# VH-VL binders against Stromal cell-derived factor 2-like protein (SDF2): the designs that were tried, part 9

Target 1, 181 residues: Stromal cell-derived factor 2-like protein (SDF2), of Arabidopsis thaliana (Mouse-ear cress) (q93ze8)
Amino acid sequence: VEITYGSAIKLMHEKTKFRLHSHDVPYGSGSGQQSVTGFPGVVDSNSYWIVKPVPGTTEKQGDAVKSGATIRLQHMKTRKWLHSHLHASPISGNLEVSCFGDDTNSDTGDHWKLIIEGSGKTWKQDQRVRLQHIDTSGYLHSHDKKYQRIAGGQQEVCGIREKKADNIWLAAEGVYLPLNE
Short names: E, the ipSAE of ESMFold2; O, the ipSAE of OpenDDE; V2, 0.75 times the mean of E and O plus 0.25 times the DockQ between their complexes.

## First folded at step 1 (VH-VL)

Design mo7 (framework fv_mogamulizumab)
Fold by ESMFold2-Fast, scan of step 1:
Structure mo7 (fold): chain C 181 residues (1-181), chain A 119 residues (1-119), chain B 112 residues (1-112)
Amino acid sequence: as target 1 above (181 residues)
Amino acid sequence: EVQLVESGGDLVQPGRSLRLSCAASGFTFSNYAMSWVRQAPGKGLEWVATISDSGSTTYYPDSVKGRFTISRDNAKNSLYLQMNSLRVEDTALYYCARGDLSWYEMDVWGQGTLVTVSS
Amino acid sequence: DVLMTQSPLSLPVTPGEPASISCRSSQSIVHSEGNTYLEWYLQKPGQSPQLLIYKVSNRFSGVPDRFSGSGSGTDFTLKISRVEAEDVGVYYCMQGTHWPYTFGQGTKVEIK
């Protein structure tokens, strides 16, 4: 199934099976922006992300997301954008990944390049992909490093500039908009 | 005002069950992992259980694993500890404590509720 | 399990004098990512524990600067530069690096 602009998806980390998650708890260090973590359960209302184009492109609802496209991911429940910057991630000291802004406030720190593994031309459900942050060149990354006593088994999500196996994500569950003709 | 209030502690015989409750107020309960920590009379602190913010994952030390179950009701801002097959060595003041996603520590503690297991 | 050993277990201090508490872990509590999850808690008589120090040396909000934490690997120290009457109580170290989380036995600080 095609992942189209406007679709709400859950992103699953391939190696750990955790879903990309956020809620309105801010980081206590670094930027102080809303935290982003990996969540172990499939049933989680805080793991939906709406696939949006960057402002000023010709993309519209229902259009396929092409390999190499620059996209934004909006957290459905809080309306904030998946974001990164040069602050340190709390556990690993890698690049912090946070949620920033709202429906009317978005900046270049919200821009991610979709990299499809293999020769696929458009983004599909269950396809292996990487998300590379435009401003920092960091890949959306997770690992088996858990927040101790704060997130109860939730994993750190961060950015790392090296391309590794731990940077692979899949679009799993979602509410998919039909592909335009 | 951020507050945790425990209840449910009682005198019980060995082998019995008891359920503790913790009422949270003054913060968004669903955003925090929560823990139970106990203290036997005149002794030190011992971690007993932790539950994730959503309730999907739980952690226990071997001393209580299989006997105790931590749970939460985010709609009611409440944390619970179901204690089964109680032993004399479970006698302690049981504290509810809040974990903060960003701080790596237990920053808010309740007043405790006393559990006495005796014949 | 990681054993946390505190010394001394009882520490009488004259007001205005410094106090130092040691905490040793049976194995390294440096997490694989490089952080050390060592915390200090104070329990005043008849009260619940309160957080003083997290990640070895960081003071929690509102904690006076006469409290300081230091150490690495397996050997940690809490120092109070000038003990005040309000500092009496039992001090606990705790490690959050390895499951299960473990506390030290506690050090009772009392005024002479």
Scores: ipSAE 0.005, ipTM 0.516, lowest interface PAE 10.7, mean pLDDT 87

Design mo8 (framework fv_mogamulizumab; at its last look DockQ between E and O 0.84; V2 from the best seeds 0.00; counts 0 for: pae E 5.1 > 2)
Fold by ESMFold2, look of step 2:
Structure mo8 (fold): chain C 181 residues (1-181), chain A 121 residues (1-121), chain B 112 residues (1-112)
Amino acid sequence: as target 1 above (181 residues)
Amino acid sequence: EVQLVESGGDLVQPGRSLRLSCAASGFTFSNYAMSWVRQAPGKGLEWVATISDSGSTTYYPDSVKGRFTISRDNAKNSLYLQMNSLRVEDTALYYCAREHYTSGLDAFDIWGQGTLVTVSS
Amino acid sequence: DVLMTQSPLSLPVTPGEPASISCRSSQSIVHSEGNTYLEWYLQKPGQSPQLLIYKVSNRFSGVPDRFSGSGSGTDFTLKISRVEAEDVGVYYCMQGTHWPYTFGQGTKVEIK
């Protein structure tokens, strides 16, 4: 099934099966912005992200998302945008990935380039993709490095400029809006 | 505006049970791990129990394991400590405390005022 | 269990002067992933504990910059560059690397 603008989706890290997650808990270091992590469970209301176009483009709800498109991802519950910058991530010291802004405040730190692995022209469910941050060139990345002080922990999500197996994500569960033509 | 308020402390005899409550306000309770820490009169601090944000995992020191049970109700923004088979050495002021643990902070950043439990004949 | 030993246990100070508190652990509190979960708390007279320092040297939000933490491995120090009247109370170190979490005995800081 096609991923369209307006769809609310979970993004699953291919290697670990953790879903991209956020909630209103700020980082204790770095930017102090809302934390973004990998969540181990499938049932999680904080793992939904709404696919949005960049402001000033003609893309409409229901349009397919083409390979190479610049997009934004809005966290459904908090309305903040998936964001990155040069602050260090808490565990690995890579590029911090956070949530920032609101429905009326978005900047270029919210812009991600969709890169489809292989030959696909448009984004489809269960397709292997990368998300490259425009301002930092970091790929959305996760790894089996968990917040360990309390068991059952979530894993670190960060940005890394190198292409690695751990930058591959799949659109998993979600509400997929019907494709326009 | 962030607050933790403990209640349920009482004077009880050894061997009895008591349930403490901690009411949370001013933050999204379900996003945080919670702990109980106690302080015997005139003494230092002692960690008693920790529960994960979802309530799925719990931790205890050997001194209370099997006798105390930490639990939470995220719909009611409430933390609990069920204390069974109370002993005189359990006499203390019991604090609830919030822990950041996905933020890289990993410390007890908010504490309540405490509720006094006295165990004596 | 990890024993946390503070010194001194009592620290009378003159206002405006520096103060220093030591905390030693009975074993390394460096976690296998590299973090050291060493914290400092202040309990003012009649009040609940409050967080000052986490992960050895990070000042918690709203804590004055006259407080600083340092150390590594098993030896840790809290410094107050110029003590003020509001700084009186009992200071506790705590390790959160190993279960069970353990506190030092406390250091009572008071104006002389």
Scores: ipSAE 0.139, ipTM 0.684, lowest interface PAE 5.1, mean pLDDT 90
Fold by ESMFold2-Fast, scan of step 1:
Formats: sequence, C-alpha cells, structure tokens
Structure mo8 (fold): chain C 181 residues (1-181), chain A 121 residues (1-121), chain B 112 residues (1-112)
Amino acid sequence: as target 1 above (181 residues)
Amino acid sequence: EVQLVESGGDLVQPGRSLRLSCAASGFTFSNYAMSWVRQAPGKGLEWVATISDSGSTTYYPDSVKGRFTISRDNAKNSLYLQMNSLRVEDTALYYCAREHYTSGLDAFDIWGQGTLVTVSS
Amino acid sequence: DVLMTQSPLSLPVTPGEPASISCRSSQSIVHSEGNTYLEWYLQKPGQSPQLLIYKVSNRFSGVPDRFSGSGSGTDFTLKISRVEAEDVGVYYCMQGTHWPYTFGQGTKVEIK
C-alpha cells in the first residue's frame, strides 16, 4: 500500500518492534520540548504520525512520497512536529529527538529526508526506510535502552549520524489516504 | 496550573479501612506514573506505592503489600489508595506525587499538599 | 532494601556560608541500563517536598545554580555554595534504582 501525503501512519522500529510514540510530557533535560519514545504495544493512540510536505511545495494530499523526499511528520494527537536539534538525548547522549511547534509553527528542525532501502521509487507500507534529519544529518534511531523505573518502560528514540541497522523503520498500521490518479 | 489535591484522610481505629483520593489537573494525567509517599508526624519520607501510566503495573514495599491497593481512573484524572487493615504505624500525612519517567527526569517532580491519616483508638 | 544514610542530620549554617550533605547507599544504585537514580528533595517548614536534583547531578527546572549534586556508586553529596534564608528546611536523598524506593532520614538545615 502506498503511503501518500496526508496519511496517518505508525512507524515501527524494525529491530525492536517498538512504535514511534509521543505524549504531552516534556524532556526534563536538554531542550525541554515534548518527548519522543518507542512504545512496545500495537494498540497505542499516541503513535500516529501524519505525513506532510515541507511548506510551500507543490505536493498535494494523496500524492505518493518519493524516495529522497524531504517531509515532516506531525504527531496526530498533539499536532506537534517530529523534531531534532543539538541537545543530548537523556539516556545515550546522542542527538535529542522531540516534538515541536503546532499547526502554524514549524521550522527547518522538523525536516526529515526519507531514504528508501533498495530500489523502490515511492514509500510503501512495510518497506524498510531511514529518516535522516536535514539540519543535523542524524538518522532517526532507537535501541534497547529504556526509560526504566517502571516495568514495561518506553525506549529511547534519538538521532545518530552513523548509518546503522538500528536506523531502520517500517510504516506499519495506519489510515492510508488513496493514491491520486 | 499543574496541581495534585489529596483528600480522604481521617481518624480511624486500628483494623479499619480508608480510601484516599488525589485529583490531578493542568497536565495529561494518563501520560504519567503516579505514587503515594507518606510522612509520619515529625518523621521522614516513606514511599508507599507506584502505579504505571496505564494502571497495568503496581509496586509496593513489604510494609503495605497485601493491605494497600493503588489504582487510577484516567478518565476522571484521579488516583486512589485503598488502605485496609490499618495499623497505628500507618499514621502519616499521605502525599500524591507525579513521576516524570519517560522524559529522562525520572523523579517526583510535582507533589500535592497531603492528606492526614490518623490511626488510633 | 537499600538503606540510605545521610550525614549530618542537623546542619546549622551562617547565611552566605557553604553547606554540604552526604548520602550513602548500602549497595550500588547504578541501574543495569547505566543511569544512577539518586534524587535530592527539599521540604521547607509546613510545605510539601520539592525536587532539587535528579540523576545525581542534574538540577531541576528553576533550581538556583548554588545547588549542586555529585557522587557515584554508593556515595553522593549535595552542596549549597552560599546558603540563603530561603534554603532552610529538611533535605532528603532518595534512590529510585531498586524496588522499593527508599529515602534517607533527612538533614535539617537551619540558620545559626
């Protein structure tokens, strides 16, 4: 299934099977912006991200997302953008990944390059992809490090500048908008 | 803005039960783990119970395990502590506290003002 | 259970002078993931506890920089570089690495 602009998707980390998650809880260190974590369950209303183009482009709702496109991911429930910057992530000290802004406030720190593994031309469900942050060159990354004090803790999500196996994500569950003819 | 308000503290006899409540406002209650911490008059702090954000996991020290039950109602932004088989040594001011566990803070960042429980004949 | 021991228990300080409080755990409180969950809380007279320091050395939002935490493994220190009148109260260390969570017995800081 094609992932089009306007689709709401869940991003699953290939290696850990956790979904990209956010909630209305700010980081206690670094930027103080809304935190982004990995959530172990499939049934999670806070794991939906709306695929959006960079402002001022000609991409329309329902258009396919091409390999190498620069996109934004908007957290559906909080309306904030997946974001990164030069703050340290809380557990590993890598690049912090947060949620920033709202429907009318977005900056270049919200821009991610979609990298499709292999020869695919457009983004499809269950396809292996990387998301590289434009400003920092960091890849959206997760690992087995948990925010641990509570059993079933959520995983750290961060940015790492090295291209590694832990940078692979799949678009899993979602509300997929039909492809424009 | 961010507030935790405890209620339900009372004078009760040994062996009786009491239910404490904590009303949360100014934040998304369902995103935080919550805890109860008590303080006997003129004494130090003692952790009593923790509940995960969904309510699926609970933790207790041996001193209250089997007697106290922590629970929450996320639709009502409320935390509860059901206290059974009360003992004189349970006499304390009971605080509701928020755990900021997913932000890397991992600490009790917000506390209520407490509700007094007195267990006496 | 992890026993948390504070020293001194009573600390009278002249305003503007430094203060130092020690906290020792009966076993290592380094979590298997590498973090050390050691917090410092201040309870001012008649008030609820408030967070000062988390994960050994990180100041909570709004906490003045005259407060600093340090330590590793089993030995931890809270320092106030220049004590002010508003700093009076009971200071507690806490470990959140091992269940059950445990507090130190408290250190009362008061003005001489």
Scores: ipSAE 0.233, ipTM 0.729, lowest interface PAE 4.1, mean pLDDT 90
Fold by OpenDDE, look of step 2:
Structure mo8 (fold): chain C 181 residues (1-181), chain A 121 residues (1-121), chain B 112 residues (1-112)
Amino acid sequence: as target 1 above (181 residues)
Amino acid sequence: EVQLVESGGDLVQPGRSLRLSCAASGFTFSNYAMSWVRQAPGKGLEWVATISDSGSTTYYPDSVKGRFTISRDNAKNSLYLQMNSLRVEDTALYYCAREHYTSGLDAFDIWGQGTLVTVSS
Amino acid sequence: DVLMTQSPLSLPVTPGEPASISCRSSQSIVHSEGNTYLEWYLQKPGQSPQLLIYKVSNRFSGVPDRFSGSGSGTDFTLKISRVEAEDVGVYYCMQGTHWPYTFGQGTKVEIK
């Protein structure tokens, strides 16, 4: 299945199987923006992200997402954009990943380069990809480090400039819009 | 406004049961772990129980394990503490507290006013 | 269980003067993931506890900068640079690294 602009998808961390997650809980450090975490549950409405183009580009809803394309991911529930900057992440001290803005407020900190592993040209479900933040060059990253002090909690999601196995994500569950012909 | 309001405190005899409730408002209840902390009259604070955001995991100290059960109804924004086989030493003001564990805070940042449980023969 | 020991248990203070409270844990409270879950709470007379410091040295939102936390391993300190009348109450340290969570005995801060 092709991942098209406008699709609502869950991104699963390959190594941990946690889904990219966010809700109305601000970071208590760093930017103070809406937190982004890895969530262990498969069924959760707060793990959906809408694939959006960068303003001013020609891509539109239903178009395929090409490898190397710069995209934005909008949290479906809160309407904020997946964001990163130079603030330190709360647990590991890496690059903070947060949610920023709204339907009318976005900046270059919301821009991510989609990198498909292998020879694939367009983004597909269950395909190994990396998301590299444009401004910081950090890859969307996660690891088995949890915010909560109780076991089984949500994992930290951060940015790391090093290309590692922990930077791999897959589009898993979602509502995929038909490909424009 | 973020608020927690406890209720259900009463005077009971040893061996009896009691159920406490905590009503949450002003925030997305299902996004937070919740805890009970108690304070005997004129004494310090004692952790009683913690439940994860989804309710799938619970934690107890030995002092209440097997007797107390923490639960939650996220649809009703409510936290509960079922207390069985009550003892005189369970006499305390019981607080519900929000445990903010997804922001890097990882502490009890919101507390209710407490509800008084008195166990006496 | 991790024993949290506070000292002193009673602390009379003159307004404008500094105050210091010690909290010692019976074992390290550094979590395996690197964080130290040491918190300070204040319970003012007739009120519920309120969070002052989390993870050793971070001031909670709205907490005046005259409050500061420090320490590592097993030794921790809460400092008030200039005590004010509104700072009266019982201060508790708590470790949230190991189950069960455990509080110190509390330190009663009063105005002389």
Scores: ipSAE 0.040, ipTM 0.638, lowest interface PAE 3.4, mean pLDDT 93
ESMFold2 (binder alone), look of step 2: mean pLDDT 93; pTM 0.953

Design mo9 (framework fv_mogamulizumab)
Fold by ESMFold2-Fast, scan of step 1:
Structure mo9 (fold): chain C 181 residues (1-181), chain A 122 residues (1-122), chain B 112 residues (1-112)
Amino acid sequence: as target 1 above (181 residues)
Amino acid sequence: EVQLVESGGDLVQPGRSLRLSCAASGFTFSNYAMSWVRQAPGKGLEWVATISDSGSTTYYPDSVKGRFTISRDNAKNSLYLQMNSLRVEDTALYYCARESGYDLYYYGMDVWGQGTLVTVSS
Amino acid sequence: DVLMTQSPLSLPVTPGEPASISCRSSQSIVHSEGNTYLEWYLQKPGQSPQLLIYKVSNRFSGVPDRFSGSGSGTDFTLKISRVEAEDVGVYYCMQGTHWPYTFGQGTKVEIK
């Protein structure tokens, strides 16, 4: 199934099977912005992300997301944007990934390039993809490094500038808007 | 056995450059963030640089930012510090140290090398 | 930057007596997950620093029971219940919560 602008999706890390998660707990180190983690549970209501275009573009609800498109991912419950910057992630010391802003407040630190593995022209459910942060060139990354006292043994999510197998994500569960025409 | 061994310290004139190395053994080097910490003669400890486990992210205090570059070669289990535009104030024993990589419970510098002496003198 | 301030800076101690070192941070060093990344390091004469205490109060592997750490928020203490000759050296507190990492000035523990 096509992933279209306006769809709410869960992003699953291919190797660990954990889903990209956020909640209203901020980082105590680095930026102090809302934290982003990997969550092991399938029924987590805090793992939905709305696929949005960059402001000022012509993309509309239901349009397909093309390979190489610059997109934003909005955390559905908190309305904040998936974000990165030059602060250290708490466990590995890589690039911090956070949530920032709101429905009307977004900056270039919210911009991610969708990289589809292989020759696919548009984003589809269960397709192997990378998300590369525009400003830092870091790939959205996770690994089997867990926060010890954060609920449920949640995994670190960070950015790294190297292309690795641990940078692969799949759009898994979601509320998928129909493709236009 | 877990070890870190520094090398490359020397006597140099102000304005010159020097490259330090740190050889790691006895653990999976690529799983750990690494740091350089220096100590001027008779003075306290000062953090100099940190590099993430993947090598993609580096951190510096303002005192060395733009002059020093930390890097690593995970295939060779080696950590480096390239020091440019050296100042008399950079004179210190330079330690490499292992940082937390896996577990927030052990966040700290649990393994240190013996240090390598850098003297910047006119 | 987070300023770490130690007192006293020099601490002469008679063997068998207790010793106490204070460390204060200019701002809170509590991480969002609830942990406080306050470490104590000991540098014995002629040796590299060694980790003594991590996360305020946890003794690192091999550290004797006579060492204890305590504190919260911005005010931290390292205590040695009965100082032995082997405990001489410079003690440093360090915060690892905020970039840049910062150390206290060091407290030199000497036998009288």
Scores: ipSAE 0.006, ipTM 0.507, lowest interface PAE 9.6, mean pLDDT 87

Design oz1 (framework fv_ozuriftamab)
Fold by ESMFold2-Fast, scan of step 1:
Structure oz1 (fold): chain C 181 residues (1-181), chain A 118 residues (1-118), chain B 106 residues (1-106)
Amino acid sequence: as target 1 above (181 residues)
Amino acid sequence: EVQLVQSGAEVKKPGESLRISCKGSGYTFTDYYMHWVRQAPGQGLEWMGGINPNSGGTGYNQKFKGRVTISADKSISTAYLQWSSLKASDTAMYYCARDSYYEGFDYWGQGTLVTVSS
Amino acid sequence: AIQLTQSPSSLSASVGDRVTITCSATQSVSYMHWYLQKPGQSPQLLIYDASNLASGVPDRFSGSGSGTDFTLKISRVEAEDVGVYYCQQYSDYPLTFGQGTKVEIK
């Protein structure tokens, strides 16, 4: 299934199977912005992200997302944008990934380049992709580092400049808007 | 087992500098934020600030920003709270606590009593 | 900053009584935690994220609530439960605690 602008998706980290998650709890250090984590459950209303274009482009709801496109991901429940900057992430000390802004406030720290692994011109469900932050060049990254040590916990999400297996994500569950004809 | 061990009680005069410590053991020190919480005599708990011991990144309660410095030395698994110039109003019990995020402050140090009097 | 108000400020209970403590926030809170500070001791975690029992905490303790109103209950209070109970919001910085509820056991 084609992922189009306006679709609400869950991003699953390939190696850990955790979903990209956020909530209105801020980081205790660094930027103090809303935190972003990996969540182990598949039934989680806080793991939906709306695929949006960069402001000022011609992309419309229902248009396919092309390989190499610069996009924004808006957290559905809190309306904030997936964001990164030069603050250290809580556990690993890599690049902090947070949520920033709202429906009317967005900056270049919200811009991510979609990199489709292998061949493919447009983004599809279950396809292996990387998301590279434009300003820092960091790849959206997760790993088996948890914020707690019992009951499975939530995992750190951060940015790292090196391409690694831990940078691969798949669009998993979602409400996919039909492709424009 | 997880332990947070704080430095001993201090008796100081206004204007003096002080650094108190909190040493973690039984876990990977850099995997958890560490926070400082104060309790003035007969009063409740007040959050002062926290640190990511891996990066050294800090966050402060604005009430204490500029009055205290939070730091950590990950090579010896120790967090610090420092004053350059103590005030009588700094008299309190100071606790360090390990931050397990949505699972709360799961371990606390035994506390360091700081008394500042002229 | 999010202000937390606990009710009651103090109470006296007999062993076996049911104890209810409430915590009210001025803004919606994502994560509410509860701590007990026994006399002369450091605070200890009782409940995290509104309703989850912390490790080693007896199941006579329970928590509930969401949004701005949260409740801590002790189904059958024991003598060892004497102390001051604090709620803590983990939603916005600065992190804040309630003023505390002192529980005395007769």
Scores: ipSAE 0.007, ipTM 0.539, lowest interface PAE 11.6, mean pLDDT 88

Design oz2 (framework fv_ozuriftamab)
Fold by ESMFold2-Fast, scan of step 1:
Structure oz2 (fold): chain C 181 residues (1-181), chain A 119 residues (1-119), chain B 106 residues (1-106)
Amino acid sequence: as target 1 above (181 residues)
Amino acid sequence: EVQLVQSGAEVKKPGESLRISCKGSGYTFTDYYMHWVRQAPGQGLEWMGGINPNSGGTGYNQKFKGRVTISADKSISTAYLQWSSLKASDTAMYYCAREWDYGSAFDIWGQGTLVTVSS
Amino acid sequence: AIQLTQSPSSLSASVGDRVTITCSATQSVSYMHWYLQKPGQSPQLLIYDASNLASGVPDRFSGSGSGTDFTLKISRVEAEDVGVYYCQQYSDYPLTFGQGTKVEIK
């Protein structure tokens, strides 16, 4: 299944099987912005992310997302954007990943380059991908390091500048918009 | 040198409580997950669970969840495995093992703690 | 849970023989590791992430494979290689080990 602009997807970390998650809890350190974590639960309404283009581009709902495209991921429940910046992540001290803004407020810290592993031209469900943050060059990354203040064993999500197996993600569950023509 | 040193062998009766320990040295204890692996007499290896020593966050094999408690005291670089009420079926060798962050493999293992539970 | 099945369950080899051990998973595994447990000792890491040699491990050991099928090879077995070999997956919880392959030297 093709992943198109406007689709709501869950991103699963390949190594840990945890889903990219957020909710309305700010970091107690760094930026103080809304936290982003890995969530182990099989049913989690806070793990849906809407695939959006960068403002000012020609992409529209239902268009395929090409390998190497610059995209934004909007957290469905809170309407904030997956974001990174030069603050330390709470557990490992890598690049902080947060949620920022709203439907009308987005900046370049919300921009991620989609890197499809192998020779695929467009993003498909269950395809191995990396998300590289444009401003910091950090890859969306997770690992088996858990937050002490968060019940249920939620994992740290951060950015790291090295390409590693720990920054491979798959688009797993979702509400997929039909492909345009 | 990096090493894990476990507490000594234990002989217990069913119903007794027990806590065994695993002390890390030669590395930053809070930077690496610690796991517990069980080996019943004449059997293979079985993962019981693990802990993030920095946060105290734990994960368990469902087979052992509620039967044992994994904890850590980062001030003394020590992880623990605890039973509130031992059963004869808990007789086994218990290993602690450090998860190497880079490879996600268990690169350093303790020497093992033999627990014998009999009446 | 991902179940790992090793083959053979046991083998006897002469010094200098090539030894091959396989590990099959019930579903695709991204991280497969191999350990050796010598008699009376703790397990020790041999190979991590399918094909990478652990620190201090002789280069006569090698690993390969992906997906559901993985292989550990000893190019020229030595007397000190006696013990039980285990594969272990780190793709999903619970973490699981294969049942073990016992290697004895004739």
Scores: ipSAE 0.000, ipTM 0.474, lowest interface PAE 15.8, mean pLDDT 86

Design oz3 (framework fv_ozuriftamab)
Fold by ESMFold2-Fast, scan of step 1:
Structure oz3 (fold): chain C 181 residues (1-181), chain A 121 residues (1-121), chain B 106 residues (1-106)
Amino acid sequence: as target 1 above (181 residues)
Amino acid sequence: EVQLVQSGAEVKKPGESLRISCKGSGYTFTDYYMHWVRQAPGQGLEWMGGINPNSGGTGYNQKFKGRVTISADKSISTAYLQWSSLKASDTAMYYCARDLEYSSGWPFDYWGQGTLVTVSS
Amino acid sequence: AIQLTQSPSSLSASVGDRVTITCSATQSVSYMHWYLQKPGQSPQLLIYDASNLASGVPDRFSGSGSGTDFTLKISRVEAEDVGVYYCQQYSDYPLTFGQGTKVEIK
């Protein structure tokens, strides 16, 4: 299935099978912005992200997302943007990944380059992809480092500048908008 | 606005039971551990234990295990510290404090105002 | 249990003085935090994870250290800084605090 602008998706970390998750809880360190974690369950209302273009581009709802496109991911429940910056992540000390802004407030720290592994021209469900943060060059990353005190053992999500197997994500469950013809 | 509001001062006799409370507001109660810290008159701070309000899981300083019970009611965003039988040595100021899972080293970032417990005959 | 020893146990400073407080642990500590308890008040967070300034805390406060030795510094002490300073480790249970350092202004 083709992932189009406007689709709400869950991003699954390939190695751990955890979904990209956020909620209304800020980091107590670094930026103080809304936290982002990996969630072990498939059923989670806080793991939906709306695929959006960068403001001022010609992309419209229903258009395919091309390999190498610069995109934004909006957390569906809180309306904030997947964000990164030069603050340290809580467990590993890598680049902090947070949620920032709202429907009318977004900055370049919300911009991610979609890198499709292999020969695919456009983003499809279950394709192996990386998301590289434009401003820091960090890849969206997760690992088997768990916040030990959270029920279910939520995992750290951070940014790392090296390409590793732990940078691979797949668009899994979602509400996919039809492709424009 | 994050607040931890504790119950009022208590004056009790040895052997009596007591439960004091700490109510959180301005945040999602279940996303933060709640800890109890004791301060005897003229003394320093001593950690008693903590609770995960989401699971009800507790950890205790062994000095207080079996002598107090820590609990929480997430429906009303309130944590409790309870004694079945007070002793004069329980006379102290009792603080609740929250920490944050998504912070470096889980510092106690907000504290309640304290509950003074006096136990005397 | 990890024991924390602060030095000095008390000090008197004049406004504008530099104040240094140390905290020594019996074994290596992953996370060390510093709190200030002003007279008649609850403790408040000053520094977390050795060197990070807590929200709302003036930049005259700083922290440093790793392993077993940690330091809290006030570059230019002010009258409002009076109180007892505590270090606290979050490496192992039970969580422990130092004995406290009382800071008074002359």
Scores: ipSAE 0.014, ipTM 0.633, lowest interface PAE 7.2, mean pLDDT 91

